# Designs tried in a protein design chat: VHH binders against p49116. Part 283

Target 1, 238 residues: p49116
Amino acid sequence: EGPLLSDTHVTFKLTMPSPMPEYLNVHYICESASRLLFLSMHWARSIPAFQALGQDCNTSLVRACWNELFTLGLAQCAQVMSLSTILAAIVNHLQNSIQEDKLSGDRIKQVMEHIWKLQEFCNSMAKLDIDGYEYAYLKAIVLFSPDHPGLTSTSQIEKFQEKAQMELQDYVQKTYSEDTYRLARILVRLPALRLMSSNITEELFFTGLIGNVSIDSIIPYILKMETAEYNGQITGAS

## First folded at step 20 (VHH)

Design pa63 (framework vhh_7n9e_1)
Fold by OpenDDE, second read of step 21:
Structure pa63 (fold): chain B 238 residues (1-238), chain A 119 residues (1-119)
Amino acid sequence: as target 1 above (238 residues)
Amino acid sequence: DVQLVESGGGLVQAGGSLRLSCAASGFRFSEYGMYWGRQAPGKGREWVSGISGDSSYTAYADSVEGRFTISRDNAKNTLYLQMNNLKPEDTALYYCATYEYSGRPQDYWGQGTQVTVSS
């Protein structure tokens, strides 16, 4: 079978839109988020084990975990993205909706709590100083989660998840041998991802770009997108 | 256009062996993963085995692990499935599929080849 991940899967480089506007606008935020989303999904696509599963299963997996993958990506790329600034901008834009009385008090609270949870999660990951290998394995663990409803080939998915966990364990043991409980500290962060609403994430990061189209509906297209096309968009677009 | 043609199926007794082939065309075969699936009577499609483009990775469903072997010849654009120690529960229509990415959100698979294992 071979290892689940290789060194090639550790690379996760996000290219931000250029030029950066003087003030972060909705378009810039959505474009940045879109690039991260595409990068995350194409990362998954690059995994040989992922390539060994059926497309239906692959699509189902990504549909089930895209929010978690995206969130891990946010954490991993927080510095490059200036995530804190983006989140602040999102809040500022949200204030317009609040002032226009377009949101209920409960919805405002829900959205603000979601932003808080995102920030806290990313901060917690930064505090742990998670490296590229650890992120790769964590993303794999999240990707190959067998506990989502409606999945096929759950036994195989579980095997891949276990393999990801084992490889992470081996890596941590090798790289951070002095920190006996690092693995546990890292893994215990994963449940926080399940607390975050995909709908709210979609609303905050993608509404300005895709309108009323759901991320769920475009996932198959993203997965089928040619890498060259994606790269062309990154280099050719602002 | 992507085309997949399966062959090698047939009737075999329990404990017997078959080797399935899948001839692929219409895409850069070596650049994409391939997999075998099967559909038993009255059941849905089931993933059986997969292989990466460069054959560096293979995977098997629990039900066939140790009995089936997936392989490919990229020079011949052909996918294989060696099935040993066949069981009646392996009876199904076997199909091959590709992970070719053309911008369309769909898989490509062939018409399948029937495998029947008698007791």
Scores: ipSAE 0.019, ipTM 0.309, lowest interface PAE 6.1, mean pLDDT 87
Fold by ESMFold2-Fast, scan of step 20:
Structure pa63 (fold): chain B 238 residues (1-238), chain A 119 residues (1-119)
Amino acid sequence: as target 1 above (238 residues)
Amino acid sequence: DVQLVESGGGLVQAGGSLRLSCAASGFRFSEYGMYWGRQAPGKGREWVSGISGDSSYTAYADSVEGRFTISRDNAKNTLYLQMNNLKPEDTALYYCATYEYSGRPQDYWGQGTQVTVSS
C-alpha cells in the first residue's frame, strides 16, 4: 500500500471568524473551536486507512481521541487562533470569578491547572518547532490508537499506527538529519495529551454550543456529514 | 437513497472459494469507504473487511486476513469480496455497507447474500 498520509493530509488550514472582536466572548471562542473540531474530523475522515476500518471503528477511535486531536490542532493553529490571547481572556474571567465568588475554588483550580497544562504543551510544540508533516503524523498516531476499550479487532489499527510511526521516523530522519534525538523529544510529548480532561476542554471551548450535549455524543453525526456540510462548518457558511 | 444489492453467495465445501458482489447506487461511490459485514446464526454483526474510496487501503478482520480479498470497481459502482479457503465458521449472511453516507443507519446495509460452508 502507499504512504499512510499524502500531501493533502499535511495541509491543515484553519479559517478564523472575522473580525476578531475587541473583547473576546464565548460565541467567538466557541465558533473558532468548532471550526477546528470540524476541520480535525474532516481530516481524519479523508485518510484512506481510516475509511477502510468501517464506521463503528471510526466512531470509536474518534470518540476516544477527539480531545487529543483537538489539543494537537490548538498547538498547530496557535498563531492563527491567537490562542495565547484566548487563554489569557479565560484566565482573567476565572480570576474575576474567584473575586466575585461565582465559582467554587476547587473547580477554578481544576480549570486553571488544565489551562496551564495546555499552555505548557503548546509551548513545548512551539519550542520544538513542530512542522506540518510532524503534526499530521502525530495526529495519525493518536487517531490509530489500538489500546482504547471496546475495539473488536485491534490488529489493523496497530498496523496503521506503526505505519504512522515509521513514516514519521523516516520524515524526521531525512528532514532533521542533524538532530539525532528529535523524534524521541516529539514522541515523549504525546502521553500528556491523554492526561488532559475532555470535560474541561468542552467547558473552555464549546460552552455556547453544547448545552447538555457532549462532544462524544455528536461525533457520530459529525463523521456522517457530507463534504459540503463539513466545508460549511469549517468556513462558517450555513 | 442509498441502495446496496449483494450477490454471489451459496453453498460450498470447506476449503472452497466464493466471490461476492455488491451493486451500489444512490451516492458518489468513489468518495466513500465500503465494507463487508456478516451475521452468523445466534451472533451479532461482525465487520469482515473494508476498503477506502480510492482503493489505496484495505483492512481485514483477524479471522479472515490472508483468506479474503476486498476490491472495488468505481466505474461500475461495484464492491467485491473474494473468499478463499472457506471454513465452516465463515457461514453467515454477508452484507455490504457504506460508512460515510449521511443517511439513516438502515440505508447503509444491503439485505445480504447467504454463504454456507459445509464441513
Scores: ipSAE 0.606, ipTM 0.834, lowest interface PAE 1.5, mean pLDDT 85

Design pa64 (framework vhh_7n9e_1)
Fold by ESMFold2-Fast, scan of step 20:
Structure pa64 (fold): chain B 238 residues (1-238), chain A 119 residues (1-119)
Amino acid sequence: as target 1 above (238 residues)
Amino acid sequence: DVQLVESGGGLVQAGGSLRLSCAASGFRFSEYGMYWGRQAPGKGREWVSGISGDSSYTAYADSVEGRFTISRDNAKNTLYLQMNNLKPEDTALYYCATYEYSGRPSDYWGQGTQVTVSS
């Protein structure tokens, strides 16, 4: 078989809503996050290996890992999103909510811990100066994770994950030949993605979109969208 | 309108072989992944095999890996499943699907093609 990812899978360009408001609001944050989510879904669906797994397996796989893919996307697009500004606005709002007793202290603590973990993850990726090829393969490694509960066809998923790991190794050894341990430093960052709650990601970034439903409940519908519909969601044109 | 027509099923003895075909129309065949699924009497629908639009990747359920081979001819808009070393537990109605059709209820599939494997 050919390579798992092509050059087209390295291209990952987020188009932000314009203009950025003077004061960040739920609508702007939600629209920005939704564009990233749809871009991530379209990216996954374009992978030939992913297409071959069949819709039930594809759906289960993305439902299990969407938060990991989304978080990698946040890290990769942190600069274009001005993610630090978004997170600072959320922190400011939460601090005001504590003072006004609008949210429980336990809930606010959980959300603040999540924001801290997200900031640390994005900072670690920035310090490593992860490039577009490395992000593409890291996303493929988390996408083809055979270890989520309830998955079927795990041997095939494991094969594709191993191929992603092998191709990442080949790329890093070729491109960063002087840094013998770069791959190990990159891969050790991945377990941190499992520590971040999908429920809190939904609350922070998708409250305006999903209401009382979950992102994993809408994934089957997103994956069935036509390419033109994805383009509309990604660019904000409808 | 998307249309899928399965053929090639039949009765075969354990250890035998069959080749299934699926003729597709109404969509840009080469742009879509294609799948074979099956449903045995009284059982749920099971995914059997899949192939990418460009044929560069294939995948198989653990139960059929090494015995079945999926392929496609994009010039003919046709999907194939070569089934070797058939087992009684492979007995099922076999249907093809695209991404658009893989989730639809069985009563809305094409008629499918019946494969019966005798012990």
Scores: ipSAE 0.519, ipTM 0.788, lowest interface PAE 1.9, mean pLDDT 84

Design pa65 (framework vhh_7n9e_1)
Fold by ESMFold2-Fast, scan of step 20:
Structure pa65 (fold): chain B 238 residues (1-238), chain A 119 residues (1-119)
Amino acid sequence: as target 1 above (238 residues)
Amino acid sequence: DVQLVESGGGLVQAGGSLRLSCAASGFRFSEYGMYWGRQAPGKGREWVSGISGDSSYTAYADSVEGRFTISRDNAKNTLYLQMNNLKPEDTALYYCATYEYSGRPLDYWGQGTQVTVSS
């Protein structure tokens, strides 16, 4: 069947909205996050193995893992996004909400814990100096997760996940031959993605952009968009 | 507009073989995955097999893996399903499907071709 991912699937280039506003606002953050989400969906749709599974399975897989893919994308694109600046702006907004008594203490605690987990994850990936090939295979491992409820092609999905794991192993052993335990250090980071709530991710990055519609409910429509429409979302009008 | 026309169904004895075809038009065939699904009387739709646009990857439902082979001819805009070692449980209306998008994406399934496997 050939390799699961080609060199074209390693390329993952986020184009940020321009111009950057003088002060970060909800709309800029939401547009930036939406571009990353659309880039991630377009990336998944371009994988021949993913394409072979069919629309219903593809939709179910992405609905189940979009938050994990999005978080990996945040870590991979942290520098391009100035993620630390975005998170600081979100924290500032939350601090103002505390002062103005607009949010409950329990909700603020949940959101701050999520931000801490996200920062810890991104810092660990940066410290490991994860490269583009490693990110591509980690995203593939997450995408082809056979353990989500309601999947009907679990055996085939598991085979694609195993192929992603094997190809990641081959790449790491070849490229980082002097670091015998690098693969293990990378893979033990993946369970942390499951600890991050998709609902809190929506609150942090997609507030005011989508209204009351959840991300998983719009995923079928994003996956069915033409390439030109995807490009419009990730590059803007021109 | 997308048009999918299935053919090749019929009555066959258990252990026999059939080859289904799906003629596609109205979209850039080679850029899209193609799929076979089936529906038995009184049952819901079941995904059977899929193939990537470039034919580099195929996938199968556990119930048909090793017995069915999906293939495509992009020059002819045609999808195939080779069915071997057919079982009575394979009796169903078989239809082909694809993603379609054009700014207003349409859900399209072919009308289907009937496969009946006698015991």
Scores: ipSAE 0.577, ipTM 0.814, lowest interface PAE 1.5, mean pLDDT 84

Design pa66 (framework vhh_7n9e_1)
Fold by ESMFold2-Fast, scan of step 20:
Structure pa66 (fold): chain B 238 residues (1-238), chain A 119 residues (1-119)
Amino acid sequence: as target 1 above (238 residues)
Amino acid sequence: DVQLVESGGGLVQAGGSLRLSCAASGFRFSEYGMYWGRQAPGKGREWVSGISGDSSYTAYADSVEGRFTISRDNAKNTLYLQMNNLKPEDTALYYCATYEYSGRPMDYWGQGTQVTVSS
């Protein structure tokens, strides 16, 4: 059967829109986030185990975990994205929008808590100095999650998740042999991804793309795009 | 122009075997995962089996695990399904597909090949 991921699946290169504007706007943030989303979807589709599961299962799986994949991508690409600057701009824009729309205090609290959770997650990953191989296998573990409601082929998905966990363990034990607790510290970070709302992620990062349509509803269309269309979206070249 | 053409179906007795083929054209076959699905009379479409573009990974529905084997020949642009120990409940129209097609999946399915398993 071979390894779950090859060296090509470990490579994850985000190309940012250039130049960065003097004042960040919704369009730049949305374009940046869209490139990361499409890179993440293309990454998932390139995995042989994922290809084998069939179209309905693949679609359901990605619809269930896109926010987790996206958040791992934000953490992995935080420096390339200047994520702290983007988050500061989102907070400023959100405060202005809240004042104009007269959103409730409960909504303000909910959105700010989401931003703080995201910052804490990215900070924890940075502190652990997660490498590219580790990110690839963490993404594989969340992608092949058999426990989302409504999934089919859960036995096959569980098999692929266990293979991802085994290969991550082998890598960490060999590469970071002196750090006995590293794997445990990494794995306990994953539950935090499930606590972050996909609806709030959409509002913060995808307002310019989504309008009145959710990411969940467009996932089936994104997964069916031809490779050239993915390349256009992830580089902005089309 | 993408085309998928299924063949190899027929009438077979319970416990028998059949080998289905799917001839593909119009895309870079080896780059795409392929799958077999089926639709029994009065039921919705059911995923049966899938295979990665490089043949390194396969997956099966629980109902066919151990009885069916999916394979492909990338040099011939052909997908196969070897069906052993067939049961009456395997009676269905079998079709092949790929998830990389833009548009409606139905638009890129072949006409299918009928498999009928008699008791």
Scores: ipSAE 0.481, ipTM 0.754, lowest interface PAE 1.7, mean pLDDT 84

Design pa67 (framework vhh_7n9e_1)
Fold by ESMFold2-Fast, scan of step 20:
Structure pa67 (fold): chain B 238 residues (1-238), chain A 119 residues (1-119)
Amino acid sequence: as target 1 above (238 residues)
Amino acid sequence: DVQLVESGGGLVQAGGSLRLSCAASGFRFSEYGMYWGRQAPGKGREWVSGISGDSSYTAYADSVEGRFTISRDNAKNTLYLQMNNLKPEDTALYYCATYEYSGRPTDYWGQGTQVTVSS
């Protein structure tokens, strides 16, 4: 068995719709988020260890962790996405909804707290200057999480998660040998991902989806797509 | 059309061995993970083993680890399952599948090959 991830799995290039409109709208935000979601699922599907687990297990894993993978992707691609600008536009829209009495104060508070948690997470990752290898292994640790409710193939998933953790440790110790506590600083950031609501993520980034369907419901179909179909989605082609 | 044709099953005594084969056609075999599943009478389908498209990774159900070996020959579009130290509880209909094409009754799963292990 070789390493869990190859250099191919470290490459994570988001191609944004271009140019960015002067006035951000639901369509642009949804298209940008969808490209990141498809890129994330294509990334997961390309991992040989993930391929070996089979369709039912793969679907269950991605359904359980898509919000965590998506959030790591937002942090990794924050500059490319101009994420701060997108979040500012969302906040402005929410403030207008308060003014027009269209949403409850409690709901707006929940959404604002989610945005704050997301900004804090992205900020912490930026301050640590997380590199491409570190992001790839963090995504693998999240993907191969054996502790989500309803998972049945836990022993094999745990084995792959442990391999991801060991390879991350090896990478960090060799690459950042002078920073004894770097790995610990990185790993303590991961629990925050599970505090972020997938329902609020859907509301903020995916309101433009046709049919008002949940991400959970479409995951099995996305994972079944041919490689060419993924390439079309991640580039926005046809 | 995607087609998967399993073979190699049979009746064998406990402690015996069998080698299953799955002939695949209609898709780019080397680009897809391949799987063996089984279904005993009156029970649901159970995942047995999987292998990545490039053969770099394999995975096994706890019940078969150490006894079964999955492998593939991408030049021949063929998936294999070497089964050693067979037990009566391994008695089942064995299917091959891809992560893209799965489920029954569909054209993307073969009819399966019956394995019966007597004590």
Scores: ipSAE 0.587, ipTM 0.808, lowest interface PAE 1.1, mean pLDDT 85

Design pa68 (framework vhh_7n9e_1)
Fold by ESMFold2-Fast, scan of step 20:
Structure pa68 (fold): chain B 238 residues (1-238), chain A 119 residues (1-119)
Amino acid sequence: as target 1 above (238 residues)
Amino acid sequence: DVQLVESGGGLVQAGGSLRLSCAASGFRFSEYGMYWGRQAPGKGREWVSGISGDSSYTAYADSVEGRFTISRDNAKNTLYLQMNNLKPEDTALYYCATYEYSGRPWDYWGQGTQVTVSS
């Protein structure tokens, strides 16, 4: 066997819808987020170790960690997405909703708290100047999490996570050899991902989905999409 | 048309070994993950092992790790399962499977090959 991730898995290129509208709207935000989600799912299913686990385990892993993968993707693609502009537009919309009494104050509080946690996470990652290899391995560490409820073959998932951790360590020690504590600074950021609500992520970024369909419920279908369909979602090419 | 045909099962005593084969046709074998599953009498289906299309990675259920080895020969469109140190608890119908990322929610599996392990 070789490394867990190849150079192909380091490449993570998000294509944004063009043009960006003068005033950001729900449709543009949802399309942008959907492209990132599909790119993240396509990334995960392209990993040979992930492919080896089989469909039921793959689906369970991604259903458990999609919010963590998505948030890492937001941090990695923050500049390409102009994420700060998107978050500012969402905050403006929430402030207008307070004025119009369209949302409860408790709900607005929860959503604003989530936005602040997201901003802090993205700022931390930007300050650390996380590179593409580091992002790929951090995503692999959260993907191969053996501690989600209901998983089977936990020992094998744990071995893949440990391999991801070892390969990240090797990479960081070779590439940033003078910065003895870099790996520790990076890894201490990961627990925050599990404190963020997937329900609030859905509300912020995936409004405009049909009816009351949750991301969790569509994950099995996204994972079954052909590469051409992923590319169509990523580029809007159909 | 995807077709999977298993062979190599039989009766073996505890501690013995068997090698299962799965002949695949109707799809680009090397592009898809392949899996072994089993169903014991009176029990549900259990995933046993999986292998990536390029053979670079394998995975095993906790119950078989260290005893079973999955492999494939992409030139022959054949999947294998080498089973060592067999236990009575391994008695089951063994089947190979793959799933196709075609936008359709179906999985393909074969009819299976029976493995019976005597105490």
Scores: ipSAE 0.488, ipTM 0.783, lowest interface PAE 1.9, mean pLDDT 84

Design pa69 (framework vhh_7n9e_1)
Fold by ESMFold2-Fast, scan of step 20:
Structure pa69 (fold): chain B 238 residues (1-238), chain A 119 residues (1-119)
Amino acid sequence: as target 1 above (238 residues)
Amino acid sequence: DVQLVESGGGLVQAGGSLRLSCAASGFRFSEYGMYWGRQAPGKGREWVSGISGDSSYTAYADSVEGRFTISRDNAKNTLYLQMNNLKPEDTALYYCATYEYSGRPHDYWGQGTQVTVSS
């Protein structure tokens, strides 16, 4: 058929909770992150190629890549979220919570390293000045990843990933024709997403859900939501 | 409540054709992907084909690609599967599904439609 993504899929607008608190707290961070997660899953569900693969495959794909999609969303929406401020608040909290036992120190080190990797990723994307079209296709490339363990019917997933790669290449070569190496610089950023722990992402951004509900457990529910329910979650409206 | 009612199955000889139908109700049909799955006795569930809500994309299991065609009529809330050049290996109970598809019986989806292909 036509392109893998339409202009509608390039539009990715995060609406932050209001009012912003004078001091950042876990509730505000969790609600902000939840809105981005819902926006990302609604984005994925709206792709016709994704819809065609079926619920079991869709659930498996999103379970495997939600952290990659979420991290790309953080980078894309870093300004709207004031992500640097959120990360600074998290770092401040962690430093004030330093414990004396070795296991607590090792955990803090893991979390701090994750934050540094996230900051470097977002900074690299900002320096490359990745546009909305490029973000949409990078998200499609990670979504249609055929190489996660446990996936079935991987040939169709691979076909859609290759289509995403081809359409990204066509876009970059036409739009940034003067920059021969832009596509390569963009694509080499993607492996970093798989080095980031989804468990640490849950702890940093979804603390209110840890112990009660995991991201893995809510993915089938979110993917099944009516469009109006998604819009309510994304905007904070009923 | 989501309701899906399959029909069109039967007994056919190898090389024959069948057209399955699925009548859907209780949800905004055109907004959701639709799927065909199948299960042979003693075997696990197998995804067969899927179609996007707007019909712009379809996908097929490797075993049926080129032989089966999925389609939908959003005005009639109906999903179809045109099955050509049927093989004995296609013998199974065929289910239609939407976002609730799990490959296991669910009360909303009814009984499926049996396809039996003789050699």
Scores: ipSAE 0.579, ipTM 0.798, lowest interface PAE 1.2, mean pLDDT 84

